# Designs tried in a protein design chat: VH-VL binders against q10491r548to677. Part 23

Target 1, 130 residues: q10491r548to677
Amino acid sequence: KVFKLGILIQNEKVRKDRLLSNREVGVILTSSQLMFFKNVYWISGLLDQLEDFKRSHSFSPCYFSPHLTSLSADYIIPLSDLVAYGDGSRIENELYSFSVKQKNQRTHVFSVTNVDELNDWLVKINFVST
Short names: E, the ipSAE of ESMFold2; O, the ipSAE of OpenDDE; V2, 0.75 times the mean of E and O plus 0.25 times the DockQ between their complexes.

## First folded at step 9 (VH-VL; framework fv_narsoplimab)

Design i5 (at its last look DockQ between E and O 0.84; V2 from the best seeds 0.83)
Fold by OpenDDE, look of step 9:
Structure i5 (fold): chain C 130 residues (1-130), chain A 123 residues (1-123), chain B 106 residues (1-106)
Amino acid sequence: as target 1 above (130 residues)
Amino acid sequence: QVTLKESGPVLVKPTETLTLTCTVSGFSLSNARMGVSWIRQPPGKALEWLAYIFSNDEKSYRTSLKSRLTISKDTSKNQVVLTMTNMDPVDTATYYCARTLDYDDYSPYFDYWGQGTLVTVSS
Amino acid sequence: QPVLTQPPSLSVSPGQTASITCSGEELGDKYAYWYQQKPGQSPVLVMYQDSKRPSGIPERFSGSNSGNTATLTISGTQAMDEADYYCQAWDSWNYVFGGGTKLTVL
């Protein structure tokens, strides 16, 4: 099951411990993992399908084409012991950032353009991860 | 002492699937901030990273090959497995597994390498 | 996609200083890593995070990064240093290696 589709801005740690905004990445949150896609157009296409489906089948499960199981993610983070949190910080003073972290693992930082999207990601990631 | 050893077929036919296993020792695949990467090197050519898997099952794939690659691990066996489908002669290369470290949230690097195994794709 | 560019070859006499460069836009912000590969052998990490030497790597090896260029420097080059050297960096979910530099010690 897919819980959320979207585009996030990846933030990467660089020399001197700075975080810089990087490229946009497509993201799929499933019941078991976060899937990331370098090509955001794939996610854009799926989002379009989702919107179209909502218009026609508001109370039915959305079926994507191609099937989501056929998608090859560039990057995958399992949800076990995963937490997502925001600390109120802003990347480059324009983006809303949040972190995704597992115990004793690397912290991943992503950004979105609005607070509603931020909260939605936080709620849904933490919901599925628990 | 950290060691990695690649094992698998040395000859694969075109369109077949390659399955390589990396057996590690000297560290646990459950260790935080540690993982294993697969890197290949065609004869006389440069190194090419393929995929990695960390202790938390975090995975990454080379974008151009992600549709053909699957990486997994068995912590209890100290093994990491790479599968690559639809092999082609162009995939002929020495395949290495390497311990991948990711400390302080910086990009991982490869501090120990296996001896590599030459995989030839030929009919 | 970003690529890391290395000179394909470099020749030095014993005792001279060898400087191998690696250029790429990612190196402006990301760390560079260096690997030594001798003929018929596996790569060996010789430098991480631009300028840090792993244990066992001689002090004659040093690294630096300025702008979009990382440099591996071998002072007092010895015959045993003859090898291929690869730089490596991270590029949006992918690791990128340079094309390699064949260092010949004359």
Scores: ipSAE 0.872, ipTM 0.940, lowest interface PAE 0.4, mean pLDDT 93
Fold by ESMFold2, look of step 9:
Structure i5 (fold): chain C 130 residues (1-130), chain A 123 residues (1-123), chain B 106 residues (1-106)
Amino acid sequence: as target 1 above (130 residues)
Amino acid sequence: QVTLKESGPVLVKPTETLTLTCTVSGFSLSNARMGVSWIRQPPGKALEWLAYIFSNDEKSYRTSLKSRLTISKDTSKNQVVLTMTNMDPVDTATYYCARTLDYDDYSPYFDYWGQGTLVTVSS
Amino acid sequence: QPVLTQPPSLSVSPGQTASITCSGEELGDKYAYWYQQKPGQSPVLVMYQDSKRPSGIPERFSGSNSGNTATLTISGTQAMDEADYYCQAWDSWNYVFGGGTKLTVL
């Protein structure tokens, strides 16, 4: 089951202790995994399909093309003991950042342009991870 | 003493699926900051990274090959397994597994390499 | 596709300094890593995070990264340093290796 999908900005720790925040990543949250995709075009297409379905006022089910089961992720983070939390007070290019981390594993940092979207990601990741 | 050893078939027919096993010793696959990568090297050519996996089953795949690759591990057997589908003669290479370090959240890197195993895909 | 460019070969006399370059846009923001590979052998890490030397690598090996170019420098080059040298960087999704430089010590 998909709980959320979208496009996040990936923040990457780079030379000279900088966080690089210039790359988009497609993200799908399932019941067991975060799945990450370099090519964001098809996720934009899925979001557009969902929006078109909502505008149609159709009683038929919303069908995605391509099928979600055909997706091959570039990167996968399992959700077991994963915690998502906000990155306090850092507002660059009007972005809102959050981190995901399992206990002793690496920290992954992401950004969104909208605080409501930030909170929705946090709530859904933490809900599914419990 | 950290060691990694690759095992699997030495000859594969075109279109077959390759399965390679990396057996590790001297470190634990349960260590959160140590993973295993697969890297290949065609004869006389440069190195090419394929995939990695860490203790929590966090994994990454080379973008151009992700639809053909599956990486998994069995911590109790000290093994990491790579599966590569639809083999072709251009996939003929020495396949290495390597310990992948991630101590400080910069890009992980490879410190200990196995001896490598030559996989030939028949023409 | 991101590319790391190395000279295909370099020759030095024993005792001289060898400087192997690796150029690519990724190296402006990303760390460089260097691997030594002798004929018939597996790669060995000789430099990480631009300029850090792993334990057991001689002090004559050093590294730098400036202006989208990483450099592996071997001072007092010895015959045993003759090998292929590969640089490597991260492009945010994939590890990228340079084409390699064959170092000859004559």
Scores: ipSAE 0.778, ipTM 0.893, lowest interface PAE 0.9, mean pLDDT 88
ESMFold2 (binder alone), look of step 9: mean pLDDT 89; pTM 0.917

## First folded at step 10 (VH-VL; framework fv_narsoplimab)

Design j1 (at its last look DockQ between E and O 0.87; V2 from the best seeds 0.82)
Fold by ESMFold2, look of step 10:
Structure j1 (fold): chain C 130 residues (1-130), chain A 123 residues (1-123), chain B 106 residues (1-106)
Amino acid sequence: as target 1 above (130 residues)
Amino acid sequence: QVTLKESGPVLVKPTETLTLTCTVSGFSLSNARMGVSWIRQPPGKALEWLAYIFYNDEKSYRTSLKSRLTISKDTSKNQVVLTMTNMDPVDTATYYCARILDYDDYSPYFDYWGQGTLVTVSS
Amino acid sequence: QPVLTQPPSLSVSPGQTASITCSGEELGDKYAYWYQQKPGQSPVLVMYQDSKRPSGIPERFSGSNSGNTATLTISGTQAMDEADYYCQAWDSWTYVFGGGTKLTVL
């Protein structure tokens, strides 16, 4: 089951403790994990399809969710003991950032271009991870 | 006394699935900020990273091979397993596992390597 | 799909300084790591975070990273230093290795 999909900006910690806004990544939130995809082209098409699905869903369901969870991700973060939060990390010229972290593991920082999308990611990740 | 040891088949036929096991000692697979990576090296060629898994089950796969790779671990057995489907003669290589250390969020690196195991794919 | 470029070979005389370069856009902001691989052996970490030497690695090994180029330097090169040397970086959850440099000590 897919709870959210979208495109995030990945921020990487680099030398001198700064966060570099490196590139876009595709993200699928499932019931058990965050799945990340470095090629965002196909996710843009799926986001358009999701909008079309909402427009036409009253007449037939869309069954793409199981196929999405079987896709080969480039990176996987499991949701067990994971928390997402608006971060204290500093990223120059970033608009809206948040972090995901499990205890004593590397903090992953992401950015989005509007605050509503930020809040939706935070709420959904934390809801599913409980 | 950190050690890693690869085990698996020496010879694989094309299209078959390769399963490799990395057995670790001198550290726990549940140790925070530690992980295990698989790297291969075709004979006479450069090192090529394949996949890694962290103690918390975060996983990463080389993009060009991600549809063929699955990495997992069993902490109670001190084992990390790599499965690679649809083997081809170009996949003939020495396969290494290596420990990842990631203490300060900059860049994790390989501080200890296993001896490697040669896998030959021929028909 | 990051790329790290190393010269394929380098030859030095015993006692001379060997400088092995590794170039890539990733190295402008990210640390370089270096591994030594002698024939028939597994790689061994010889430099981490650009310039830090692991325990057991001789002081004649040093490293730097400036601009988009990392350099592993071996001063007073000895016959036992003859090996393949690989640089490595991390980019967006993935590792990338350079193509390797065969160091010959003549």
Scores: ipSAE 0.719, ipTM 0.883, lowest interface PAE 1.0, mean pLDDT 85
Fold by OpenDDE, look of step 10:
Structure j1 (fold): chain C 130 residues (1-130), chain A 123 residues (1-123), chain B 106 residues (1-106)
Amino acid sequence: as target 1 above (130 residues)
Amino acid sequence: QVTLKESGPVLVKPTETLTLTCTVSGFSLSNARMGVSWIRQPPGKALEWLAYIFYNDEKSYRTSLKSRLTISKDTSKNQVVLTMTNMDPVDTATYYCARILDYDDYSPYFDYWGQGTLVTVSS
Amino acid sequence: QPVLTQPPSLSVSPGQTASITCSGEELGDKYAYWYQQKPGQSPVLVMYQDSKRPSGIPERFSGSNSGNTATLTISGTQAMDEADYYCQAWDSWTYVFGGGTKLTVL
């Protein structure tokens, strides 16, 4: 089951623990993992399909084309003991950042453009991971 | 003493699937901040990173090959497995597994390497 | 897509200083790592985080990073230092290697 689709901005750690807004990545949150795609067009296409589905007010399940199983992720983070949290910080005064990590794991930092999207990611990641 | 050893077929036919196993010793695949990566090197050419898996099962793949690659681990056997589908003669290379170390949480690197195994793809 | 550029070859006489460069935009902010590979052998880490030497690596090996260029320096180069040297950097959950530099000690 897919819980959320979206595009995040990856904030990569560099020297001296500085974060750089690097690139956009497509993200799929499933019941078992976070899947990341460097090619955001795949996710953009799926998002368009999702929006069309919502506008149709259909009671049937949303079926994506191509099938999600046909997509190969560039990076995968399992959800076991995964926590997502925000610290209220803004990157470059434009982006809302949040962190994703497991205990004693690398901290992955992402950014979004609005607070609603931030909250949605936090809620859904933490919901699925628990 | 940390050691890594690659094993698998040395000859693969085109379109077949390659399965390589990296058996590690001297450390646990469950150790935090550690992982295993696969890197290949065609004869006379440069190193090329393929994929890695961390102790928590985080996985990463080379974008150009991600549709053909699968990486997994069996902690109880101290083994990391790489599968690569639809092999082609261009995939002929020495395949290395290497330990990933990431103590500082900045950028992981390879501190120990296996001896490598030459895989030839030929009909 | 990031690319690390190294000179394909470098020749030095014994006792001279060899400087191998690695250039890429990522190196302006990210650490460089260096690996030595002798003929018929696997790579060996010789420098991590730009300028740190692993245990067992001779002091004649040093590393630096300035701008978008990392440099591996071998002072008092010896015959045993003849090898291929690869730089490496981290980029968006992936590893990038340079094309390698063949160091010949004449």
Scores: ipSAE 0.879, ipTM 0.941, lowest interface PAE 0.4, mean pLDDT 93
ESMFold2 (binder alone), look of step 10: mean pLDDT 91; pTM 0.934

Design j2 (at its last look DockQ between E and O 0.76; V2 from the best seeds 0.77)
Fold by ESMFold2, look of step 10:
Structure j2 (fold): chain C 130 residues (1-130), chain A 123 residues (1-123), chain B 106 residues (1-106)
Amino acid sequence: as target 1 above (130 residues)
Amino acid sequence: QVTLKESGPVLVKPTETLTLTCTVSGFSLSNARMGVSWIRQPPGKALEWLAYIFYNDEKSYRTSLKSRLTISKDTSKNQVVLTMTNMDPVDTATYYCARELDYDDYSPYFDYWGQGTLVTVSS
Amino acid sequence: QPVLTQPPSLSVSPGQTASITCSGEELGDKYAYWYQQKPGQSPVLVMYQDSKRPSGIPERFSGSNSGNTATLTISGTQAMDEADYYCQAWDSWTYVFGGGTKLTVL
């Protein structure tokens, strides 16, 4: 089951004396994992399908083409013991950042351009990961 | 002493699925900041990274091969497993597994490599 | 896909200095790593985080990274240094290797 999909900006740690670099990534939140896609074109197509479905006001389930289980992710983060957090504040270039991490272990940082989208990611990731 | 050892078939037919196992010792696959990658090297050619799995089961795949690759681990057996579907003669290579460190703070790197195993894909 | 460009080969006389370059956009922000591979053997890490030597690597090996180009330098090159050398960087969940440089000691 898919709980959320979208495009995030990946903030990557670089050499200690240098700024973080930013890249767009496609993201799908499932019941067990976050799936990441470096080629955002396919995620944009899924977002277009979802928008068309919403405009139709259909009570039927939204079916995606291609089927989401057929997508091959570039990167996978399992949800076990994962928490997502952020403070809702802006960073450089009007971005809102949040982090996902396992307890005392690997941390990943992402940004969005909309605070409502930030909060929705936080709520949904933490809901599914509990 | 940290060691990694690759095992799997020496000869594979085209279209078959390759399964490779990396058996590790001297560290736990559950150790924080540790992971295992698979890297291949066709005869006379450069190193090509394929996939990694980290201690917390985070996974990464080379984009051009991601639809053919699956990486997993069994911590109780100290094993990391790579499967690669639809093998072709161009996939003939020496396959290495290697340990990686320091992913979350800085760029990770490979500090220990296995001896490698040659996989030949032919009729 | 990010690309790390190395010269395919380099020849040096014993005792001379060898400088192997590795160029790529990602090296402006990220560390370079270097591996030595002798024929029929596995790669061995010889430099990490641009300029740090692992234990057991001779002091004649040094490294730098400036202006999108990393350089592995071997001073007083010896016959045992003859090998293929690969640079490596990290870029957004992936490892990227250079094409390799065959160092010949004549």
Scores: ipSAE 0.693, ipTM 0.860, lowest interface PAE 1.0, mean pLDDT 85
Fold by OpenDDE, look of step 10:
Structure j2 (fold): chain C 130 residues (1-130), chain A 123 residues (1-123), chain B 106 residues (1-106)
Amino acid sequence: as target 1 above (130 residues)
Amino acid sequence: QVTLKESGPVLVKPTETLTLTCTVSGFSLSNARMGVSWIRQPPGKALEWLAYIFYNDEKSYRTSLKSRLTISKDTSKNQVVLTMTNMDPVDTATYYCARELDYDDYSPYFDYWGQGTLVTVSS
Amino acid sequence: QPVLTQPPSLSVSPGQTASITCSGEELGDKYAYWYQQKPGQSPVLVMYQDSKRPSGIPERFSGSNSGNTATLTISGTQAMDEADYYCQAWDSWTYVFGGGTKLTVL
């Protein structure tokens, strides 16, 4: 099951513990993992389909084309013991940042353009991870 | 003593799937901040990173090959497995597995390498 | 996507200083790592985080990073230092290697 689709800004850690917002990535949150795609067009297409589905007010499940299983992720994070949290900080005073981390694991930092999207990611990631 | 050893077929036919196994010793695949990468090197050419799997099962793939690659691990066997589908003569290379360390987040490197195994793709 | 550029080859006489460069935009912000590979052997880490030597690596090996260029320097180059040298960096969950530099000791 897919819980959320979206595009995030990746904030990479560089020397001196500085973060750079340097890349958009497509993201799929499933019941078992976070999948990341460097090619955001795939996710953009799926998002369009999702919006069309919502506008149709259909009660049937949303079926994506192509099938999600046909997509190959560039990076995958399992959800086991995964926590997503925000610290209220903003990147470049324009982006809302949040972190995704497991115990003794790398801290992945992402950013979004609005607070609603931030909250949605936090809620859904933590919901699925628990 | 940390060691990594690659095993698998040395000859693969075109379109077949390559399965390589990296058996590690001297450390656990469950050790925090550690992972294993596969890196290949065509004869006389440069190193090319393929994929890695981290201690928590995080996975990353080379974008140009991600549709053909699958990486997994069996912690109990101290083994990391790489599968590569639809092999082609251009995939002929020495395949290495290497231990990845990342103590500083987003600054990983390879401190130990296997001896490598030459895989030839030929009809 | 990211590319690290190295000179394909470099020749030095014994006792001279060899400087191998690695250039890429990512190196302005990210650490460089260096590996030595002798013929028929596996790569060996010789420098990490721009300028740190692993244990067992001779002091004649040093590293630096300035701007978008990392440099591996071998002072008092010896015949045993003849090898291919690769730089490496981390970028967006992936590893990037340079094209390698063949160091010949004349």
Scores: ipSAE 0.861, ipTM 0.935, lowest interface PAE 0.4, mean pLDDT 92
ESMFold2 (binder alone), look of step 10: mean pLDDT 90; pTM 0.925

Design j3 (at its last look DockQ between E and O 0.88; V2 from the best seeds 0.81)
Fold by ESMFold2, look of step 10:
Structure j3 (fold): chain C 130 residues (1-130), chain A 123 residues (1-123), chain B 106 residues (1-106)
Amino acid sequence: as target 1 above (130 residues)
Amino acid sequence: QVTLKESGPVLVKPTETLTLTCTVSGFSLSNARMGVSWIRQPPGKALEWLAYIFSNDEKSYRTSLKSRLTISKDTSKNQVVLTMTNMDPVDTATYYCARELDYDDHSPYFDYWGQGTLVTVSS
Amino acid sequence: QPVLTQPPSLSVSPGQTASITCSGEELGDKYAYWYQQKPGQSPVLVMYQDSKRPSGIPERFSGSNSGNTATLTISGTQAMDEADYYCQAWDSWTYVFGGGTKLTVL
């Protein structure tokens, strides 16, 4: 089950613990995992399909091409004991950042350009992870 | 004393699925900030990273091979398993597992390597 | 994908200094790591975080990273230093190795 999909900006720590906005990544939130895709083309295509489906007012299930179960992720973060957090603060160029972290594990930092999208990611990740 | 050891078939036919097991000792696969990668080296060629799995089950795959690779671990057996589907003669290489450390969230590296196992793919 | 470029070979005489370079876009803000590999053996870490030596690596090994170029330097090079040397970096969840440099000690 997919709870959200979209595009995030990956922020990566560099030497001396400063943050750097690296690249856009595609993201799919499932019931058990965050799945990341370096090639955002497929995710952008899925977003376009979802928007077209909403405009069609169809009552049929939305079927994606390609099927979501056929996608191979570049990176996977499991949701067990994962917490997403942020305060809507900006880091650079009007970006809104948030972090995801498991207890005593790596912290991953992401950004979006829209604070409503930030809050939607936070709510959905924390809902599914708990 | 940290040790990693690869095991798996020496010879694989084209189109078969390769399964490699890395057995670790001297550390636990559940220890924070530690993980295991698979790296291969075709004969006479450079090292090529394939995939890793971290203690919390985070995973990364080489983009060009991600549809063919699955990495998993069994912490109770101290084993990391790599499967690679649809093997081809170009996949002939020595396959290593290596322990990775992530010193400060942004610079993982490989401090201990296994001896490697040569996998030959032939018809 | 990120690329780390190394010279394919380097020859030095015993006692001379060998300098092996590794160039790549992301080395400006990422650490470089170096591995030594002798024929028929697995790689061994010889430098981490640009300039730090693991225990057991001789002090004649040193490293630096400036701009987009990391350098592994071996002073007083010995015959036992003859090996392939690989640089490595991390970028966006991806490990990248350089193509390797074969160091020959004549």
Scores: ipSAE 0.712, ipTM 0.865, lowest interface PAE 1.0, mean pLDDT 85
Fold by OpenDDE, look of step 10:
Structure j3 (fold): chain C 130 residues (1-130), chain A 123 residues (1-123), chain B 106 residues (1-106)
Amino acid sequence: as target 1 above (130 residues)
Amino acid sequence: QVTLKESGPVLVKPTETLTLTCTVSGFSLSNARMGVSWIRQPPGKALEWLAYIFSNDEKSYRTSLKSRLTISKDTSKNQVVLTMTNMDPVDTATYYCARELDYDDHSPYFDYWGQGTLVTVSS
Amino acid sequence: QPVLTQPPSLSVSPGQTASITCSGEELGDKYAYWYQQKPGQSPVLVMYQDSKRPSGIPERFSGSNSGNTATLTISGTQAMDEADYYCQAWDSWTYVFGGGTKLTVL
């Protein structure tokens, strides 16, 4: 089951613990993992399909083409013991950042362009990870 | 003592699937901030990273090969497995597994390497 | 896609200083790591985080990073230092290796 599709800006830690935000990645949140795609056009296409579906079918399952199982993720984060949280920080005064972390594991930082999207990611990631 | 050892077939036919196993000792695959990567090296050529699996089962693949690669681990057996489908003679290389350390968040490196196993793809 | 560029080969006489460069856009912000690979052997980590030496690596090995170029320096080069040297960086969930530099000790 897919809980959310979207595009995130990946923030990478660089020397002196500074964060750089310069890469968009497609993201699929499933019941078991976060799947990331460097090719954001795949996700963009799926998002369009989702929007069309929402306009036409409000209470039916959404079936994507191509099938999500046919997509190969570039990297995957499992949801076990995963927590997503915002720290209230803004990157370059235009992006809203949040962190994804598992216990005793490295922190992944992502950004979005608006606070509603931020909150939606936080809620859904934490919901599925519970 | 940390050790990694690659095992698997040394000869694969074109279009077949390669399955390599990395057996580790001296550390646990569940240790935080550690992972295992597969890296290959065609004869006389440079190192090429393929995939990694981290202690939390986080996975990453080379984009150009992600459709052909699958990495997994069995912590209880201290084994990491790499599968690569649709092998081609161009995939002939020495395949290494290496221990990944990332204690400083996204500043990882390889401190121990296996001896490598030469995989030849030929009819 | 990030690329790390190394000179394909370098020759030095025993006792001279060898400087192997690794250039790439990512190295302006990311750490460089270096591996030594002797013929028929596996790579060995010789430098991490630009300038840190692992245990067992001789002090004649040093590393630096300036701009988008990392440099591995071997002072007082010895015959045993003859090997291929690879630089490596981390970039967006992937590892990138340089093309390698064959260091010949004449």
Scores: ipSAE 0.874, ipTM 0.940, lowest interface PAE 0.4, mean pLDDT 93
ESMFold2 (binder alone), look of step 10: mean pLDDT 90; pTM 0.920

